# VH-VL binders against DNA-directed RNA polymerase V subunit 5C (NRPE5C): the designs that were tried, part 25

Target 1, 233 residues: DNA-directed RNA polymerase V subunit 5C (NRPE5C), of Arabidopsis thaliana (Mouse-ear cress) (q9m1h8)
Amino acid sequence: MEETMAEEGCCENVESTFDDGTNCISKTEDTGGIESKRFYLARTTAFEMLRDRGYEVNEAELSLTLSEFRSVFGEKPELERLRICVPLRSDPKKKILVVFMGTEPITVKSVRALHIQISNNVGLHAMILVLQSKMNHFAQKALTTFPFTVETFPIEDLLVNITKHIQQPKIEILNKEEKEQLLRKHALEDKQLPYLQEKDSFVRYYGLKKKQVVKITYSKEPVGDFVTYRCII
Short names: E, the ipSAE of ESMFold2; O, the ipSAE of OpenDDE; V2, 0.75 times the mean of E and O plus 0.25 times the DockQ between their complexes.

## First folded at step 13 (VH-VL; framework fv_ecleralimab)

Design p3 (from n1 with light chain D91H; at its last look DockQ between E and O 0.71; V2 from the best seeds 0.70)
Fold by OpenDDE, fold request of step 14:
Structure p3 (fold): chain C 233 residues (1-233), chain A 121 residues (1-121), chain B 107 residues (1-107)
Amino acid sequence: as target 1 above (233 residues)
Amino acid sequence: EVQLVESGGGLVKPGGSLRLSCAASGFTFSNAWMHWVRQAPGKGLEWVGRIKSKTEGGTTDYAAPVKGRFTISRDDSKNTLYLQMNSLKTEDTAVYYCAREYEWYYAFDIWGQGTLVTVSS
Amino acid sequence: SYELTQPLSVSVALGQTARITCSGDNIGSKYVHWYQQKPGQAPVLVIYDDSDRPSGIPERFSGSNSGNTATLTISRAQAGDEADYYCQVWHYSSDYVFGGGTKLTVL
């Protein structure tokens, strides 16, 4: 009956006195890094979105690394420098402007100030506002005073490109002819197509309008491809 | 300002030919699906035909009463829509409107003031 | 061919509500558009997609569509609303189809 005395090795809890001073500096450096990363991601997604909407986008902007972005814009980018202005491929006279808004609440005053700032921009036919704060109802109404369409995106919606999600089915946007051919081929009325809401993230990403139709292809091995169509409502 | 202006209407004999023009301004004409709609005196609106944008194939469709006699064409460089009318009949007497298709709605949002075509012996 | 039927005429007293109907086989499954035409003028789109209003069209104009009947409603009728009104649809076999038109008289 050999009593093997298991020596309980006292692991001395070395209370490492983490000196509190170094943690504050690292948090501030980390915050700048996080902010720059957010703008990088949102701006990259915005360029991808604009490309996919048929705008002329420089490939260099799409391939920009976070390191390169930080080298150009810094850790605390000036919001005005982040702006994107690109022409439509099909009509180079039409330009879209992407504006990154600050963290301050967006008011009617903010919208009016923006309107004044962009008043000299010739050929603007659309604008996208990237929001870091909530927009009140009055500010939203003030957006309708622009002579062109204004879209708003919370910056969080642009941190990830929804089209790059592995689980996303293949989506194709039909042109008007293709839609009409679809309806004729199947003897369908417009209201007989399954619906996709305008507020859907995919619809917003592509800037799809009411009555447009998308072809959605689901690939399931081994069953093959399943195709469905949805109309934007 | 978005505008359509028809021209080329007039008096023609049965069996004759006439060419209407519609000048477009204030919008990207090349992207628009364009239509002709007619209205006989004291009657309702009747769709005549359409031409799609070149990017959508530029194909044409016609109403049964005018099929084989009328031809719709466009010159995007001139922002102009045309209606060639051949073998005209008395029943073709109408005000002819050019119209723009409203986006994706199969509706007509912009109309010209129309041009009168009178087919009479 | 697909056909749309409208009443020939509708009368409304000033400030009252006018209703103009457009009937078609299963028209509720289609989108209906409405045009106003005043004498000697081109048609003007007043309702599209059953119930949507173009910019500049007063809120007094509204549309509905269900079953076999679409309806244009003009609330608080004004003398300036006196016109011919046409419904229109697209059909996969008949293309663009207009109703026969309805003359609205404001009394």
Scores: ipSAE 0.828, ipTM 0.956, lowest interface PAE 0.5, mean pLDDT 92
Fold by ESMFold2, fold request of step 14:
Structure p3 (fold): chain C 233 residues (1-233), chain A 121 residues (1-121), chain B 107 residues (1-107)
Amino acid sequence: as target 1 above (233 residues)
Amino acid sequence: EVQLVESGGGLVKPGGSLRLSCAASGFTFSNAWMHWVRQAPGKGLEWVGRIKSKTEGGTTDYAAPVKGRFTISRDDSKNTLYLQMNSLKTEDTAVYYCAREYEWYYAFDIWGQGTLVTVSS
Amino acid sequence: SYELTQPLSVSVALGQTARITCSGDNIGSKYVHWYQQKPGQAPVLVIYDDSDRPSGIPERFSGSNSGNTATLTISRAQAGDEADYYCQVWHYSSDYVFGGGTKLTVL
């Protein structure tokens, strides 16, 4: 990031977002990987949240299907292309940026690189970071040096829009053998699973320990059931 | 104190058979995933196979060089792990270690001192 | 199948810091464990999950893992640290995989 510049501005048609739709009436098919479905759900929730906060959100983004999302961003979306930048309806000169962070640990260097990357963004008045990794105390403190409010959301908190009174997900705790079969089936090692911290209230409620895996099944239309696995760290 | 003690090593001709035992103490053996790891003289460590706890299905897995020739079993009433080695080859010559898997970490936290198996004609 | 590569030997001056590498394709996506083995003895786990120490292992043993390389670091090297060191991972298709080992010599 220090070596290269990212995009200068906001989403004034700079990054291609598939909002043209298609005249396809067919039901949505899940033909892709779990990774793309996860980003699709989180990004859709982010748009709904921004609309509810008073930002100008393209209606096509709110109604984007999983199939359309995959045609634009692929099965393993590049994170920078997922960024959202939209203006306030009440003051179009004020913009909010949503950045999807990678799985690498968030350090002071990462925050500094982001600060430099967006320093030429005129009109940016708020930012949301969607996290997939831990952010150490120094990195968290570095966020407070931005000249505007920076919020953070774990991506897991955006997989479901809680304001829609979503049904409670189905919870299954895997034993050690079931965890291994999951890993073999998906060609993974457990470090690659999404995490859930040991201090999390859900983890403490069930008495889960490091390395245990929970299967969480969300039922959400129109995409259908979404299954995710979390490894306790 | 937690310990593992291997026994049953010795000299055997190619094509022969040998059974190794590993006596466990100081921990709940029936809950543990147990392993055999070998080390040829002057060489590195090589995983041989494992057996899961009975509550996890009691199944076994083997490294490719020993599949079909070696059989791992356990007797939880005696806290003992076994390795039955059949159709032995000279390349099976090694010190054989019994090892315990560390909780859910896929690591080996307790090792025996090993027993030497020599396969020669 | 999945392989791990270690240098055959590493030398360190008494009191200095030793670094032993373990290379593998995408090893940063896997948890790496490290074992110390002295002549005629069984291996001893010294690091698990990249950087965690079992009880009884001094803090001068540490580990890191990113990209294609994991590193065991032994600060303030002592004569008693002279040993062979092995890295190990679990792989979804190759199961338990050890590196070839590195002989650490303390000068």
Scores: ipSAE 0.674, ipTM 0.901, lowest interface PAE 1.0, mean pLDDT 85
ESMFold2, look of step 13: ipSAE 0.514; ipTM 0.840
ESMFold2 (binder alone), look of step 13: mean pLDDT 94; pTM 0.960
OpenDDE, look of step 13: ipSAE 0.822; ipTM 0.953
ESMFold2, fold request of step 14: ipSAE 0.671, 0.622; ipTM 0.904, 0.889
ESMFold2 (binder alone), fold request of step 14: mean pLDDT 95, 95, 95; pTM 0.962, 0.962, 0.962
OpenDDE, fold request of step 14: ipSAE 0.824, 0.827; ipTM 0.956, 0.956
ESMFold2, look of step 14: ipSAE 0.640; ipTM 0.899
ESMFold2 (binder alone), look of step 14: mean pLDDT 94; pTM 0.958
OpenDDE, look of step 14: ipSAE 0.824; ipTM 0.954
ESMFold2, look of step 15: ipSAE 0.612; ipTM 0.879
ESMFold2 (binder alone), look of step 15: mean pLDDT 94; pTM 0.959
OpenDDE, look of step 15: ipSAE 0.824; ipTM 0.954
ESMFold2, look of step 16: ipSAE 0.589; ipTM 0.870
ESMFold2 (binder alone), look of step 16: mean pLDDT 94; pTM 0.959
OpenDDE, look of step 16: ipSAE 0.814; ipTM 0.953
ESMFold2, look of step 17: ipSAE 0.583; ipTM 0.868
ESMFold2 (binder alone), look of step 17: mean pLDDT 94; pTM 0.960
OpenDDE, look of step 17: ipSAE 0.818; ipTM 0.953
ESMFold2, look of step 18: ipSAE 0.582; ipTM 0.868
ESMFold2 (binder alone), look of step 18: mean pLDDT 94; pTM 0.959
OpenDDE, look of step 18: ipSAE 0.814; ipTM 0.953

Design p4 (from n6 with light chain D52Y; at its last look DockQ between E and O 0.55; V2 from the best seeds 0.00; counts 0 for: pae E 2.6 > 2)
Fold by OpenDDE, look of step 13:
Structure p4 (fold): chain C 233 residues (1-233), chain A 121 residues (1-121), chain B 107 residues (1-107)
Amino acid sequence: as target 1 above (233 residues)
Amino acid sequence: EVQLVESGGGLVKPGGSLRLSCAASGFTFSNAWMHWVRQAPGKGLEWVGRIKSKTEGGTTDYAAPVKGRFTISRDDSKNTLYLQMNSLKTEDTAVYYCAREYEWYYAFDIWGQGTLVTVSS
Amino acid sequence: SYELTQPLSVSVALGQTARITCSGDNIGSKYVHWYQQKPGQAPVLVIYDDSYRPSGIPERFSGSNSGNTATLTISRAQAGDEADYYCQVWDSSSDHVFGGGTKLTVL
């Protein structure tokens, strides 16, 4: 019964005072910097989206740097100054308005106030609301009172342009003739096309309507390109 | 208000010619696919033909009974659709409607009141 | 050529439900549109894409399409619903095709 004396090895806690002067760069989260950056990204994506939808967009707006944006709009941009109003290339009499909403809850009152504010804008045929807060059901219903289509985008959906992702397939929107040719060529009925839902991010980005058809090209090396068609439902 | 108004109907002899017009208002005519549909007295609706928008190629299609005899055209500057009818037959006697195709749907959402064409000896 | 078949006439009692059928080969794979035509008037689109109503069309009008038959249903029939009703489809070979029409009589 050998009592093996467990030697209590005194692990001397060598307090190595590594005076690592790691300057805690207090990331002063430049909260102002974050807000301005969000609006910059969202506004840029909105311009790209409008261009891709066939609106007349100034190239200067698309090439604007964050620094330039901050120089023009400041670190805390006034929301009204961020607004975009551009004409449709095919019909310059038709304009779309992009409105950036605040962080406050969007109410019926807010929507009505906006309606009054934009009532003097001639030629508006569409509006996009960029939301920083959730819209309640009553406010959503109030959007139907506008004489034109109103789309809503959470600002988060505009922080990144979904079409610029390297892994994204090439998307081409067919016109009505091209759709018909497609159906005839393949002896397909409209109902036989694979579906893409209106809520899909690409559908929303391009502002596609029901019954429109998109051509989707997937490039897969070494197999080559795979093409599929989808109808918006 | 969105409206289509047909004109040019009348009495014509077999083998004769007639030109119908359809004046459009209240919408962007140049973007619309436009159709002619006819209805013989006491009969059903019969598609006659269509013309696509200029942006979509402006091509025309015709129903078999009128192919080679009828020509659809449009003047977007006048917001007017036309139907030139040649070599008319008694069986072409009908009320002729112009109609707008409903956006991306193969349906007709706007109709004129029609104009009567009577082909009789 | 693609063909659509409708009954020549349908009768319905006031306040009852009328059903008008449109038959075609595999019509369920197509979108069906319906038109109402009153005497001396132009046709009016009442249903598009099988079941959708244009603005201004009462909820009493509904549509369905499956198999070889599409159906226009008019609930709570009113005297003003007395009209001719036409189904229509687009076909890749025949373009736009109308049914023969159905006269709805409200009794």
Scores: ipSAE 0.811, ipTM 0.949, lowest interface PAE 0.6, mean pLDDT 92
Fold by ESMFold2, look of step 13:
Structure p4 (fold): chain C 233 residues (1-233), chain A 121 residues (1-121), chain B 107 residues (1-107)
Amino acid sequence: as target 1 above (233 residues)
Amino acid sequence: EVQLVESGGGLVKPGGSLRLSCAASGFTFSNAWMHWVRQAPGKGLEWVGRIKSKTEGGTTDYAAPVKGRFTISRDDSKNTLYLQMNSLKTEDTAVYYCAREYEWYYAFDIWGQGTLVTVSS
Amino acid sequence: SYELTQPLSVSVALGQTARITCSGDNIGSKYVHWYQQKPGQAPVLVIYDDSYRPSGIPERFSGSNSGNTATLTISRAQAGDEADYYCQVWDSSSDHVFGGGTKLTVL
């Protein structure tokens, strides 16, 4: 019994399952099943990312299984239902919105339409766009007209949570006052702090901006905690 | 649309007091660190002091010549920055600007047009 | 207290390159910001963090900073560039410090 012959007959004569993740299922063009799995993975990573950034995230969203996701949202989820809007734990009046964009090209018109749609969301402090298509230069420029920071992530970058694959040190993001206190205490300028690149996947995961400082605590068994500070450049 | 407008300048005798106001519009004032910078007639710019956002402590810092005499405060509900000047000296004669700190850069990206304070006998 | 020094004046011929210096002890370890001020007007930020231009500032304006000297460079000088120019830093002990200003005259 050869796998090759059974595989070809299997794909045509058997309904697709996404627990397998086989190439055979992809060739039957089961768009709904593949699409829902990608949204599930990206949305779960987005919740984990928001939790790690200090937002109030419901534990149920973090533990949602693929089958539970599909029972709630279906195999072709309505994109607006996928949106995430959660408050910052330290300042509950500040909210972040995550918007899952469609496959249509993202143009200046698309960005202006989004701006209008969300203009009445009081307390919105930041927004993340999960992209399924490229955004041209003019559309990117239009994002700068929002009164808050807008980040973009290709959906592909959210299919895996990078923090689950390596040991996570303890991370504390300094606010501007805490950074100034650090500099004054040590009679330093921010050019004199060790750097962390803005493009670093760690930096992008936590949404860090240039000039921010992170306190990184490594727990080393023989010595205890080792603390270092890094400035985003 | 982003704008700062100072008011409250005028003539005052040495030892007197004066309160300046700076009305802000077009940005989230409550998140901003706000500054006063002055310029004596025909002279250069001199930093006077700063107030931080309330969420980051709301504390103030002052240049040495004005410590103990000047007080910076803010009213986030009115988008207004204040400078209370007491025990004024003739050396305090200047145009007073309010300025917004540019994000995390310690630079001043938005300035008002200034208000003149004259301290003279 | 940390101090910055600038020349009192600099002259440049129309269309030529002007260079305005700002000197301070180990100023290269600090970020330097530059402001343009025309008579009767508020200062305008033209360079921040040594070399970056805010939106709306022509690329003719550039900056550098190393050692004990930061420099504002204005290429292809125009009559409209005639103004006073100030450098500024933040220092952990002295807070915000401005240079004394340089009057740029376009001849």
Scores: ipSAE 0.445, ipTM 0.815, lowest interface PAE 2.6, mean pLDDT 86
ESMFold2 (binder alone), look of step 13: mean pLDDT 95; pTM 0.960

Design p5 (from n6 with heavy chain R100K, light chain S51R; at its last look DockQ between E and O 0.77; V2 from the best seeds 0.00; counts 0 for: pae E 2.1 > 2)
Fold by ESMFold2, look of step 13:
Structure p5 (fold): chain C 233 residues (1-233), chain A 121 residues (1-121), chain B 107 residues (1-107)
Amino acid sequence: as target 1 above (233 residues)
Amino acid sequence: EVQLVESGGGLVKPGGSLRLSCAASGFTFSNAWMHWVRQAPGKGLEWVGRIKSKTEGGTTDYAAPVKGRFTISRDDSKNTLYLQMNSLKTEDTAVYYCAKEYEWYYAFDIWGQGTLVTVSS
Amino acid sequence: SYELTQPLSVSVALGQTARITCSGDNIGSKYVHWYQQKPGQAPVLVIYDDRDRPSGIPERFSGSNSGNTATLTISRAQAGDEADYYCQVWDSSSDHVFGGGTKLTVL
């Protein structure tokens, strides 16, 4: 059941919890409205993720409301208009591209078409594909032909930003020099550090690679901070 | 094509100096940790030293036998690694390789073909 | 300083399995890398992180590491495998250390 103070004479085009809805043309579920909301949520999470990875992201994109999104992109957004291309703050010559894929099956031909389409985009050093369909083995192998790393995310994984929890520990990603200093300080090799799996949602959110080390700080207010280090495997 | 090309080897007398160069292509040199490794005739491989990327401090480390005599530097605008060798000894006679560290693995995935340094009176 | 020890030579019959050892104090707590060097050529990385193969290295090259010994294994030995083989580690106090090398002869 939806807890709403006001009631309309016709069904909303959004499904209510514990409500079967009513069957009229204006009261039929609006699949375009659901589609636009999914893209809005995923696109907002993508901008937040890119900001957290160190890319230059316009604050207007982070604060865009669903209403504003629909005004700009419509109820059935054109996927090419949803693309994100932003530079790395530390090196503005390096850019990342986020591409929103359609619902059609992703084949080797579609991957090669994408490759051709972006061939003129100078400065790309990474790409993220937001998927609405499964990518078969041959299409995944075709992604390795790009001159940079290509990541894939099912759109479902971007509908909520997993880092927005009050109980999140503080995360700091060590660069290669900081990792070596840590190892020398404790007379260790990285094989002896505790691990995080590459598949971990948190690892994927930050785009971490094998051998990188994260410093995790848990706040213990009575005692102070508890710090641990984990190596990606 | 990814490659490293050493130059500057030759014959030098004990106590002399020599500067080696290593030209890099096909990868982002400025992000790489670069190394020198040597091999005396008929002997095994011996690590000489390294230089880190400038974004990570650009610091150098050396093996004990060469510390204080050898200096590693880099010019990222020319994609070139250098080894300045001073106070050369006959024990420094070797083929000198430049090598690139493999990502974060402490392994060497790209090697040059080497340049011969002969220290003889 | 940290040291690695390898046998001076190993022989293997064509088509058989060769094993080249690399010994070091608690080497099992380190990642071991292996290089192949043919006469007059630069070394080539054949195994990194104990057992992983770079692109282009055939699966008949494999590695293991435990206790005080790491081992490079070459199955179905070919004439082209005849070379010198070096193990290497990074150590927090000694930096990069190479073994003395092993000459593999394919009979």
Scores: ipSAE 0.522, ipTM 0.847, lowest interface PAE 2.1, mean pLDDT 86
Fold by OpenDDE, look of step 13:
Structure p5 (fold): chain C 233 residues (1-233), chain A 121 residues (1-121), chain B 107 residues (1-107)
Amino acid sequence: as target 1 above (233 residues)
Amino acid sequence: EVQLVESGGGLVKPGGSLRLSCAASGFTFSNAWMHWVRQAPGKGLEWVGRIKSKTEGGTTDYAAPVKGRFTISRDDSKNTLYLQMNSLKTEDTAVYYCAKEYEWYYAFDIWGQGTLVTVSS
Amino acid sequence: SYELTQPLSVSVALGQTARITCSGDNIGSKYVHWYQQKPGQAPVLVIYDDRDRPSGIPERFSGSNSGNTATLTISRAQAGDEADYYCQVWDSSSDHVFGGGTKLTVL
């Protein structure tokens, strides 16, 4: 019964003082940098969205770099300066206004104040509110008091342009004639088209209305292109 | 206010011609699909034809009873819809309404008060 | 050609519910629109897309559509509801088609 003495090997803890002068670059979370970047992204996407909706957008606004944006608006942009007001290409008398809201809760009072502030804007036919906070039910109801359509977007939905995603199918919006031709060609009724919900991100991006039809093209190698149509409901 | 006002109705002999006008106001006429609908005395509504917006090709379609005899046209600069009626028949006697198509719904949201066309010998 | 059939007349007692039918082959696959026409007046759109109401149309007016029959329902009928009612559809072959109309009498 050989008592094999288990030699307690003294693992000398070589405290290798790796003086890794990792300069903790305190990432001073450039909180100002983050905010300005959010507004830059959202504003850029808003311009792209408005362009894609048929509004007259200056190409300079679409090509604006973050650095240029910060030079113009600063690290803490004044929300009123971020506003976009552009005419519809097909009817220059019709303008859309994009308003960036603050981080404060949006109340009926806030909506009414905005209504008063924009009351002098002639030719407004639509408005987009970019939200950084939740809107309560009463404030939502107050939006119906505007004489034009008001859309709301959480700012998060505008940080990335959904249409620029590489994996996104090609979307084409049919006009009324094209829709009718589609229905006639295939002997289809409107109710027989696959549906796309109004709440869908693409529907919201393009500002599509109920009964509009979109052509969706999926490219799948090696099979080729698959085309489907969807009606907005 | 959104309004359609028909004019040009009257008495005409069989085989005669008449031109109706519909003046539009209160909406973007150039974007609207416009229709004519008629109603014979004491009868129901009958679709006559349509004209699409210029942006949608400006094409026209007609009901079978009026095809080849009636022509729909528009002058967007005047916000006016027209119905040229040729080779009129007694059966064409009706109140003629102009109507605006309701956006994407294939319904008619705005109607004129109509103009009476009487075809009689 | 596509055809829509309506009853010639419907009667309803004051405050009761009127139902006006519109029948067509597979009409449930189409969207049905309804118009009210009072004597000497132009038609007024009262229901579109089977069930939706234009602004200014009372909630007493409702629509349904299934199978071969669409129905306009007028609840709590009022004397002012006495009118002719027309159903209408769009058809790919016939374009816009109206029903023959229904005279609603309020008793």
Scores: ipSAE 0.820, ipTM 0.951, lowest interface PAE 0.6, mean pLDDT 92
ESMFold2 (binder alone), look of step 13: mean pLDDT 95; pTM 0.965

